VH-VL binders against f9vpa4r286to426. Designs and how they scored, part 47

Target 1, 141 residues: f9vpa4r286to426
Amino acid sequence: VIEEIKNAERVIVIGAGTSYHAGLYFSIELNRLGINSLPVIASEYYNVRSKKGDLVFAISQSGETIDVLQGIRMMRNSGAKIISLTNVIESAIARESDYKIYMRAGPEIGVAATKTFTTQLASILFILSVLKKENLKKMEK
Below, E stands for the ipSAE of ESMFold2; O stands for the ipSAE of OpenDDE; V2 stands for 0.75 times the mean of E and O plus 0.25 times the DockQ between their complexes.

## First folded at step 22 (VH-VL; framework fv_zimberelimab)

Design i7 (at its last look DockQ between E and O 0.39; V2 from the best seeds 0.00; counts 0 for: pae E 11.6 > 2)
Fold by ESMFold2, look of step 22:
Structure i7 (fold): chain C 141 residues (1-141), chain A 123 residues (1-123), chain B 110 residues (1-110)
Amino acid sequence: as target 1 above (141 residues)
Amino acid sequence: QLQLQESGPGLVKPSETLTLTCTVSGGSISSGSYYWVWIRQPPGKGLEWIGSIYYSGSTYYNPSLKSRVTVSVDTSKNQFSLKLNSVAATDTALYYCARGYTYDEWRPWFDYWGQGTLVTVSS
Amino acid sequence: QSALTQPASVSGSPGQSITISCTGTSSDVGGSNYVSWYQQHPGKAPELMIYEVSNRPSGVSDRFSGSKSGNTASLTISGLQAEDEADYYCSSYTSSSTWVFGGGTKLTVL
């Protein structure tokens, strides 16, 4: 799904509460990498117009956040692709996503849900490190 | 004033299917903040989580029961249900429905419980 | 055969402070801040007393407190009263997306 992020005309990052703050960090770092990104508070999804070429990165630990689910449905119907970052296999948000990233995948990411913000950040940092692969010096830090 | 009420048969024969329904009143099962849960307690023994469902249909089951259990939701009736196949005497228990909270962060505790319904599996 | 280990019984006199332990593993109690405690009087449904290790729901007496160290969670009841006589269960969410309960502890108020 790294290639989809690189090729998107815009990466819309949607989340609620703590997930929004993780998404804000992701969006800031994407913009620093030259990838156009817009962070969106999930409850305000209706203020965002999406279209074909947009990629929606949906962050929800439970995969059941209703405002996130409604937002990705609207944006998918407008032609956007959906990537979800969740911690629950077969959640509603994961089932309705084109691509799915699970926070518990991989040895060092499998932490308890009580560390939700940390696991979201760890997953985001891993995605960012792969996106930075053309700069191997910075990835060694 | 949220209330959960279990309903279903008090007696089920071995090898048959147990079906229970939980009716939610004083609140909506379609709230995005909550999971709906089945828990049982064999007589004189401790609690066992059976399974959970979100109103969207997402289900989560105890691995020891997964081959025999189905949990479902009917948002139009404000209800969720348990089916347990091929019951045996060891399935005799007090069955509770409960509410769990999930409002975008996992919060796996059960804040409201039904009064429980005793189900006996006997020939 | 419960996933979490609790003592089968504890007892105390009115006014005393008692502690009930709940021991698991790094995959549940040790790795989780989602330890909860339930009180169950005979013939009644369980009632949530503590969530997130140490938080009390609205309406639960401040005589009930929770803590965790390593793989062991603890429920402490101060100022023990006759009505505290009940069964107490701990519960934890696991890294495999399941809920587990302790075997229960019968508290007797002498």
Scores: ipSAE 0.000, ipTM 0.511, lowest interface PAE 11.6, mean pLDDT 80
Fold by OpenDDE, look of step 22:
Structure i7 (fold): chain C 141 residues (1-141), chain A 123 residues (1-123), chain B 110 residues (1-110)
Amino acid sequence: as target 1 above (141 residues)
Amino acid sequence: QLQLQESGPGLVKPSETLTLTCTVSGGSISSGSYYWVWIRQPPGKGLEWIGSIYYSGSTYYNPSLKSRVTVSVDTSKNQFSLKLNSVAATDTALYYCARGYTYDEWRPWFDYWGQGTLVTVSS
Amino acid sequence: QSALTQPASVSGSPGQSITISCTGTSSDVGGSNYVSWYQQHPGKAPELMIYEVSNRPSGVSDRFSGSKSGNTASLTISGLQAEDEADYYCSSYTSSSTWVFGGGTKLTVL
């Protein structure tokens, strides 16, 4: 996962609702690290033109968000690699991803996806921490 | 108005495969807002979830039945099906198909049910 | 998977209020608000009465209400009527991405 992010020409972070906001944060942080990243609202996936070399980071709690699924299918068909962050094992989005990350957050409690959002951020922060660590290693060489 | 109707043989021999189909009318099975479920009820007993399927093909199975169960969906026919292999007498039950409700997050409750079809496993 | 725990039977007189409990674990009832209740009359399919712990579908009497505390969800039927005599099942989504039902409760109206 980390290597894919590092080697990607562009990281497209796609999500809906709360997941989009998590993705937005992720995208911003990636750009701060010098990694070209584009946040995409899932419902607007058709406005994004992906290509080989792109990496799609799909965030969906259910793993069944239709716009996200349709988005990753379109982007995959263009040659992009797919990393998914979901809360449901073997969901549609997970199954159609090259790499699968599971939040293991358990069922969402309420309408406000606070638990899910928190776990999404935790996962994202972990990934970012690894990326930063790798960057530091490069600077030391 | 949405309607679900189960269909299939009412009698299956032991070790054979039980096949049921649920026909959905009054609504499309190809909706991201819903998923589709098989539930059974042995005579005089409680409800048991068998499996769920999203129109995308995502399936979820009861762990106790997973090795024997296959749920599929045919969007062109607005149907979804259940196959249960190697049936035994304990598989004798009223089988229901139902619609589950979901959005971006899973919201797993069943708001529409079929009338159910009785399947008896007997030699 | 094991069923959620419900009392086998409850009874009440017309006009009374009764409560049916549904006890699970932190992995199901206690872990989410995905608790639903179903009413089943003899020879009929189950009908959704409560979803998300306390919400009523359209057409369901306001005599039915739901609540949850810890790992236990409760269905309360106020102003008990003869027509309420039926089997009641609770259901929950689990952390393992499965659905589970309670064992069912037979409600008798005396």
Scores: ipSAE 0.170, ipTM 0.736, lowest interface PAE 2.4, mean pLDDT 91
ESMFold2 (binder alone), look of step 22: mean pLDDT 88; pTM 0.899

Design i8 (at its last look DockQ between E and O 0.24; V2 from the best seeds 0.00; counts 0 for: pae O 4.5 > 2)
Fold by ESMFold2, look of step 22:
Structure i8 (fold): chain C 141 residues (1-141), chain A 123 residues (1-123), chain B 110 residues (1-110)
Amino acid sequence: as target 1 above (141 residues)
Amino acid sequence: QLQLQESGPGLVKPSETLTLTCTVSGGSISSGSYYWVWIRQPPGKGLEWIGSIYYSGSTYYNPSLKSRVTVSVDTSKNQFSLKLNSVAATDTALYYCARGYTRDEYRPWFDYWGQGTLVTVSS
Amino acid sequence: QSALTQPASVSGSPGQSITISCTGTSSDVGGSNYVSWYQQHPGKAPELMIYEVSNRPSGVSDRFSGSKSGNTASLTISGLQAEDEADYYCSSYTSSSTWVFGGGTKLTVL
């Protein structure tokens, strides 16, 4: 997944509601790392022309947010690859993605409550930390 | 005005299959904005979520019931259905259908409910 | 615990305020923004009164308010009226992507 992010011509980050705000943060930090990124409100997906070489990073806790699902369908039809960040294995968004990242850290029964934005941020911070480590490794060579 | 109405048998024999249907009127079950759920309430007890079906065709079930439950949709009749296999006395309950919203944000609460139908499993 | 704890009944006089509690765990009420309350009159469908802890749907009287502290959510009804006599259920959407409900509270207006 990391290599796809690093090699994408552009990373389109799509989400609805609070997932959009998490995606906005991710997109800002990707741009600070030199990775071209565009945050997209899911209901406005028609306004974004995607193409082969684009990577779409779709954020949906349930994996069933319809505007996100419709957006990734359109963008995949235009040649983009799809990475999903969801909390539900076998959700529609996860199933229709080329790569899948799940927010859950193992069994959640009896531990750690659902705070949708906080869980999304934790997953995003982990991805960013790995990207920063890869940059440091590159400098060492 | 949207209306949800449960229908099905009021009496089911133990070990048989319970089938309930929710008829949606005043709106389309094919709308991508909504998901559809079944919820039950045993006599004198609290509510229990049974399962949900989404526009995508995805289904999700209460883990305690998952081995026995199927939820499906029939767009031609504007209906969705519950199938509960191998019923026992503990499945006696009021059964409700309900609607949730999922288009531009996921809303894990139910904004429309049917009035419920009592199903008794004779033991 | 998959069920939320509510008192079986509460009562109040017209014009007064009452509060219905809903106690769960850190895996549901304590850690979830998705606490909802439903009102059900006899022979009628449940009706959403509060969502996301404290928000009212359009058309719900501002006499109904919600809050939570720790693992306990509360529904407060001010200015009690006879029409408020009903059963009240809380619910939470858990970190395991499931719903849990309270056992219900019968409100009697004296």
Scores: ipSAE 0.396, ipTM 0.771, lowest interface PAE 3.4, mean pLDDT 86
Fold by OpenDDE, look of step 22:
Structure i8 (fold): chain C 141 residues (1-141), chain A 123 residues (1-123), chain B 110 residues (1-110)
Amino acid sequence: as target 1 above (141 residues)
Amino acid sequence: QLQLQESGPGLVKPSETLTLTCTVSGGSISSGSYYWVWIRQPPGKGLEWIGSIYYSGSTYYNPSLKSRVTVSVDTSKNQFSLKLNSVAATDTALYYCARGYTRDEYRPWFDYWGQGTLVTVSS
Amino acid sequence: QSALTQPASVSGSPGQSITISCTGTSSDVGGSNYVSWYQQHPGKAPELMIYEVSNRPSGVSDRFSGSKSGNTASLTISGLQAEDEADYYCSSYTSSSTWVFGGGTKLTVL
């Protein structure tokens, strides 16, 4: 996952609702690290042109968000690699991803996905911490 | 009005493959707002979900049947199909096709059903 | 996969209110609001009566209502009528991206 992010020409972070906001944060932080990143609202996936070399980071609690699924399918067909962050094992989005990250947040019952949002952020922050560490190592060399 | 109609042989021999087709009329199968489902009901018993398919071809299968089940969709014919391999007497059931609603997520509400077709597995 | 747990049968007199329970786990009924209820008369296909725990499709009588608490969903039929005699099934989406039905409940109107 980390290597894919590092080697990507562009990281497209796609999500809906609360997941989009998590993705937005992730995208901002990636750009701060010098990693080209684009946040995408899932419902607007068709406005994004992806290509080989792109990495799609899909965030969906249920892993069944239609727009996210359709988005990653379109982007995958263009040659992009797919990393998913979901809360449901073997969800549609997870199954159609090259790499799968599971939040392990437990069932989300409410519309207000505070639990899953925090776990999404935790996952994202962990990824970011690893990326930062690697960057520091490069600087020391 | 949307209509679903199951079709296929009503009799299948053990170990053979059961093939059913659901023809959808009054609406397009190529809609992102819906997915399509096969459900069966053995005589005098309850409902059992078999599999689901999105118009794009994404499928979901009952784990107990996954190894034997294939669901496919033909958007050009506005149809989707069920194949069940290596049938046994326990596969004797009324087979329904249905439409599931999906907006932002897959949701398990089946708002339209076919009339069902009886498939008997017998030698 | 195992079916959701429903009582085998329930009965009531005309005008009464009855409730049918549907018990699952935190991986299905308790894990989401993806619970639906179906009515099936003899020789007929199931009909959607409740979706998303408590919502009624158009054309469904307001005598039918749904609720959920924990891992148990409930279908309540108020003002019971003879025509309500049928089999009722609950359904839920699961954390494994599957659909599961209850075992069904036979409602008898006395």
Scores: ipSAE 0.023, ipTM 0.653, lowest interface PAE 4.5, mean pLDDT 91
ESMFold2 (binder alone), look of step 22: mean pLDDT 89; pTM 0.909

## First folded at step 23 (VH-VL; framework fv_zimberelimab)

Design v1 (at its last look DockQ between E and O 0.33; V2 from the best seeds 0.00; counts 0 for: pae E 9.0 > 2)
Fold by ESMFold2, look of step 23:
Structure v1 (fold): chain C 141 residues (1-141), chain A 123 residues (1-123), chain B 110 residues (1-110)
Amino acid sequence: as target 1 above (141 residues)
Amino acid sequence: QLQLQESGPGLVKPSETLTLTCTVSGGSISSGSYYWVWIRQPPGKGLEWIGSIYYSGSTYYNPSLKSRVTVSVDTSKNQFSLKLNSVAATDTALYYCARGYQRDEYRPWFDYWGQGTLVTVSS
Amino acid sequence: QSALTQPASVSGSPGQSITISCTGTSSDVGGSNYVSWYQQHPGKAPELMIYEVSNRPSGVSDRFSGSKSGNTASLTISGLQAEDEADYYCSSYTSSSTWVFGGGTKLTVL
C-alpha cells in the first residue's frame, strides 16, 4: 500500500462527515511529503474527474457509506485504483477495493479508542509515519 | 410509516435451528442509510444484541453467539433473517428486529423496533 | 449477567424527579459517547428515549434528560407521571464494535 501511495500521480482521499476531516488531514500531510493529494467530500464525488494513475483512498468505518461507495465505483470505472480504510471485513467498500486496510489490523497504538474518528486518525498517523521514515531513508542515499 | 415485522415459529425443540424473518415495509432494506439488527429479551430479563447486517450482506455478531448465529438479507423480498443453530432452553426469548442509521455518520443506537415474536424452546 | 449495571428498581411520587444509573467500564460507558436509553412499557417494544448520552429524539419529552460522569451514565426523569412507569435500559457501543445493555430498571410511580 505504501508503494502505491508513493507512486500515484494523485491521491484522492474521499470520506463523509468525520471521515472527511480525517481524510483532509491525511491529504494535507501527503502534500507536505510531496505526494499530490486531493481531499473530497463524499457527497461531492461527481465533481472529481479521475483517471488512470489516480489512487483513491476511501475512508469509511462501516464500509457501507453510500456516497463513498458510489464515488469509488465511478473513479474505478475511470481507471483509478482503490485503497479502503474500514473496520468491517467484507463490507461493500472493502470488497470493491483493490487494497484493504482494516483499522483493527496492524500495530497497537496506545489505548484503543472507541470512536471511529480516533481509530481512523491512528491508522492515518501510522501510514504517515512509515512514509516519513521512507522519505528520510531516501535522503540518506 | 416504517414498519418492521418479525415472523417465524413460536416453538422450537432443543438442538434444532431457529429461523426468524423480519419484513421491512415503508422503507427499503437496500438503502445504504441503514443497518438492520436482531435483539432478544429472555422472559423477565434484559436485552441482548444478537447480530447486525448491512444491505451489502456484511454481518457483525455478538461474540457470545457468533458460533451459532447467521444473519442474512434478501433484498428482493425486502427482508432480513436470523438463523440460530443448536437452540437450548436458554434461547427462549422475545426476538426483535430493529434499525440503525449509518449514512453520513455511524449511529450505534436503534430507533425503530418490531413488535417482537416470542420463541419458546421446549421438548 | 448484563455488561452494564443498573439498579433493579427505583420509585418516586408524581411530580418528583428520579435518576437511574448505568455503570460500565472504560471500554464502554467511560470511553464512549454512544450511550443510549430505552423505555419499555409492559408487553411493548423498547423505545429510544436518549441517544449520544444526552440527546432526545423528536417527540420525547424534555422531562427526560441524560448525562455521564466517568463510567456512569444517568437518566433523569423530572415531573414524574404515572405513564413513566416502565422498564428502562441503558446501552453502550463498545470499543470492540459491539452493543452492551444494562439489566434494566423497573420504575414504579407511587
Scores: ipSAE 0.007, ipTM 0.571, lowest interface PAE 9.0, mean pLDDT 82
Fold by OpenDDE, look of step 23:
Structure v1 (fold): chain C 141 residues (1-141), chain A 123 residues (1-123), chain B 110 residues (1-110)
Amino acid sequence: as target 1 above (141 residues)
Amino acid sequence: QLQLQESGPGLVKPSETLTLTCTVSGGSISSGSYYWVWIRQPPGKGLEWIGSIYYSGSTYYNPSLKSRVTVSVDTSKNQFSLKLNSVAATDTALYYCARGYQRDEYRPWFDYWGQGTLVTVSS
Amino acid sequence: QSALTQPASVSGSPGQSITISCTGTSSDVGGSNYVSWYQQHPGKAPELMIYEVSNRPSGVSDRFSGSKSGNTASLTISGLQAEDEADYYCSSYTSSSTWVFGGGTKLTVL
């Protein structure tokens, strides 16, 4: 996963609702690391033109969000690789991803998806910490 | 208005496979906002969740039935089906199909139900 | 998968208020706000009365209300009427991404 993110020409982070906001944060942090990233609202996936070299990072609690699923299918057909972050093992989005990350957040407590958002951020922060560590190693060489 | 209707044989012999179909009208199974569910109720007893399916084909099963249950969807016919293998007398029940709400989460409430179909397992 | 715990039966007189409890664990009722209630009259399919602990679908009487504390959800029916006589079931989502029902409660209107 980390190597895919580092080697991608562009990281497209796609999500809906609360997941989009988690993705937005992730995209911003990636750009701060010098990694070209584009946040995409899932319902607007058709406005993004992906190509080989692109990496799609799909965030969906259920792993069944229709716009996210349609988005990754379109982008995969253009040659993009797919990484998914979901809360449900063997969900549609997970099964159609090259790499699968599971949050294991359990059932959501509130309508605002606070529990899943927190676990999404935790997962994203972990990924970012590893990326930053790798970047520091490059600077030391 | 959305309507769900169960169909299938009312009598099945032990060890055979129970097959039911739910026909959805007034709405599309291919909607990403919903998932589809099978629930059963033995005579005089409570409700038991059997399985759920999303239009994409993702399925979720009751662990107690998982080894015997298969739920499938046919978007072209606007139907989804239930297969239960190796039936026994304990599988005698009223079988319901229902609709659940999905929005990046499976919401565990079912707003539309079929009228149910009685399946009796007997030799 | 074990059912949520409900009382087998409850009764009340017309005009009274009754409460039906639904007890689960931290992995279901206590773990989320995804608790729903269903009313089932004899020979009829269940009808959704409450979702997400306390929300009523359109068309459901405001006499029906829901709450939750800890691992126990409650359905309250105020101003009890003869037509309320039915079986009531609670339901919850689980930490294993499954659905579970309560054992059901028979409500008798005296």
Scores: ipSAE 0.162, ipTM 0.734, lowest interface PAE 2.2, mean pLDDT 92
ESMFold2 (binder alone), look of step 23: mean pLDDT 89; pTM 0.909

Design v2 (at its last look DockQ between E and O 0.53; V2 from the best seeds 0.00; counts 0 for: pae O 4.9 > 2)
Fold by OpenDDE, look of step 23:
Structure v2 (fold): chain C 141 residues (1-141), chain A 123 residues (1-123), chain B 110 residues (1-110)
Amino acid sequence: as target 1 above (141 residues)
Amino acid sequence: QLQLQESGPGLVKPSETLTLTCTVSGGSISSGSYYWVWIRQPPGKGLEWIGSIYWSGSTYYNPSLKSRVTVSVDTSKNQFSLKLNSVAATDTALYYCARGYQYDEYRPWFDYWGQGTLVTVSS
Amino acid sequence: QSALTQPASVSGSPGQSITISCTGTSSDVGGSNYVSWYQQHPGKAPELMIYEVSNRPSGVSDRFSGSKSGNTASLTISGLQAEDEADYYCSSYTSSSTWVFGGGTKLTVL
C-alpha cells in the first residue's frame, strides 16, 4: 500500500459524506508530503479523468456506497489501481480493490458517524506516519 | 407502494435444496439505499436472519448457515433468491424476504416485509 | 449466532404501561444505536415499530417508545390496548457484520 502511494503519479481520494471529509484531510496531508493528490466527492466521480499511473484511495464505511463503487469501476477501467478503506470485510468495494484496508470500527454508535470518522482518521494517520518515516529515511541517505 | 412476495415450493425433501424467490414491486432492487434480506421463523419460534444481499451482489450470511446458503439477485427481474442446500427438518420454517436500509452503512431494521412462505421439510 | 435475550412473556392490563427488555453485548446492542423492534401478530409478518433505539416509523402509535442503557434496550408500551397483544422482537447489528434478533416476547393483555 505504501509503495503504491509513493509511486503513484496521482492519488485520487474518493469518499462520500463523512468519508469524504476524512479523504479530504488525507489528500491535504499527501500534498504536504509532495505527493500529488486530488480529493473527490463520490457523487462527482464522473468529473475526474483518471489514467494509468493513478492510484485511487476509496473510503467507505459500508464498502457499498454506490457512487464510490461506480467511481472506482470507472477509474479502474482507465488503468488506475484501487486501494480501499472500509469497515466491512468482503464488501463490494473491498472485493473490487487491488488492496484492502479494514478499519475494524465495528457497529456505528451514533448517527453522526463519529466512530467511523475517528477510525478512518486513525487509519489515515497511521498511513501518513509510515510515509513520513520513509521520507525521512530517504533524506538520511 | 413497495411490495415483496415470496415464492417457491412449500415442500422439500430432506437433503434436497430449498429455493425461494422474492419478487419486488413498486420499487427497484437496484436502489443504493437499500439491501435485501431473507429471514425465517420456525413454527412457534423466533426470527432468524439468514442472509443479506446488496444490488451489487455483495452478500452476508448467518455463520450458522453460511456453508449451505446462497443468496443471489437478478436486477433484470427485480428479484432476489435464496438457496439452502442439504435441508433437514430443522429448516422447516416460514421464510420472509424483507428490505433493509443502508446509507454508507448497513442498518439493522427492515421496513418492508413479504407475507412469508411456509416451507416444510418432510419425506 | 446467539439471540439477544428477551423475557419470554410479559403481561399487563388495559391502560397500563409495560416494558420489554432486550439484552445483548458490547458487540451488538451495546456497540451501536441501531436497535430495532418488531411487532408480530399471529399469522402476520413482523412490523417495524421502532428503529435506531427510539425512532418510530410513520404510522406507528406514539404509545410505543424505545430506549437503551448499556447493553440493554427497552421497548415501552404505554396505555396498553387489546390490539397490542402480540409477539415482540428486538434486533441489532453486530461487530461481525451480521444481523441478530432477540428470542421474542409474548405480550398478553389481561
Scores: ipSAE 0.027, ipTM 0.644, lowest interface PAE 4.9, mean pLDDT 90
Fold by ESMFold2, look of step 23:
Structure v2 (fold): chain C 141 residues (1-141), chain A 123 residues (1-123), chain B 110 residues (1-110)
Amino acid sequence: as target 1 above (141 residues)
Amino acid sequence: QLQLQESGPGLVKPSETLTLTCTVSGGSISSGSYYWVWIRQPPGKGLEWIGSIYWSGSTYYNPSLKSRVTVSVDTSKNQFSLKLNSVAATDTALYYCARGYQYDEYRPWFDYWGQGTLVTVSS
Amino acid sequence: QSALTQPASVSGSPGQSITISCTGTSSDVGGSNYVSWYQQHPGKAPELMIYEVSNRPSGVSDRFSGSKSGNTASLTISGLQAEDEADYYCSSYTSSSTWVFGGGTKLTVL
C-alpha cells in the first residue's frame, strides 16, 4: 500500500468526526513529505472532484460510517482507487475498497472511543514512519 | 416520534421458519445514521441479541444463531425483518426490534425498542 | 460469547442507595467502554438508562449512575423510589459488532 501512496497523483483522506482529525494529521504529514494530499470532512464529500490517479484513504472505525461510504462510492465511480482503514472485516467500507488496512482495536478501558482513535493514529504513524525512513535513506547519500 | 412495531405469527411449528416484521413509523429506516436490530427474551429469562442490519446492507449476527438467521430490510415499506430457520421449543420468546445510532463514532447501544411480540414454538 | 453475571435480585427501602453488579471478562466489560444498562418494567420493553459505562440519556434521572472497575460494571440507584422496581440488564459490546447481555437483576423496593 506504501507504493500506491507514493505513486498517487493526490491522496484524498476522508473521515467523519474523530476519524477526520486523524485523517487531517495524516494529510498534513503527507504534504510535508512531498505527497500531494487533501483532507476531507466526510459530510462534505460532494465538494471534492476526484479523478483517475487519485487515491482515497478512508478512515472509519466501524466501516459503516454513511458519509464515508457515500464519499468513497462517488470517488470510486470517478476513477479513484480506495484504501480503507477500519476495525471491522467485511464491513461495507472495507468490502468496497481496493486495499484494506485493519486496525485490530483492542479492549478499551475508561474513556469512550479513545482507544479506537489511538489505533487509527498508530496505523497512520506506522505508514508515515515507513515513508520517512525511505526519505531519510535518500538523504544519507 | 419514532415508533417500532413487531408483527408476525404468535405460533410456529417446530422445524419451520419464523418470520417477523418490524414496521418503523415517525422516522425513516433508510437513514444512513441508524442500524436496526432484533433481540429476544425467552419467558422468565434475559435478553439475547439476534442480529443487526445497516443501511449499507451489512448484517451482523449472534454466532450462536448465525447458521439459522437472516435479517433483511424493505425500504419501500419502511420495514425490516427477521427470518429464523428450523425453530425449536427453545426459540419460544418475546421478540423485540430496536434501533441503534451509527455515524461518526461507534455507538453500540439501543435507544428505541418495539413493544415486543410473543412467539411460541409448539406443535 | 459469554453472558454477563448479575445478581438475580436486589432489594432496598425507599430513599436508600443500591448497586447492581455486572461481571464479564477482559474481552467485553473489562476491555470495553461500551457497557449499557436497561430498565424493564413488567410487560414493557427495556429502556436505556446508562450508556458508555456512566452516561445518562436525556430524560433519565440523576439518581441513576454507572461505573466500571476491572471486569465489573455497576449501576447505582440513589434515593430509591417505588417506580424503580423493575428488572435491570447490563450489556456489553464486543469488537466484532456483537452484544452480550447479563441475565438480569430484579430490583424490589421494600
Scores: ipSAE 0.297, ipTM 0.715, lowest interface PAE 4.1, mean pLDDT 84
ESMFold2 (binder alone), look of step 23: mean pLDDT 88; pTM 0.892

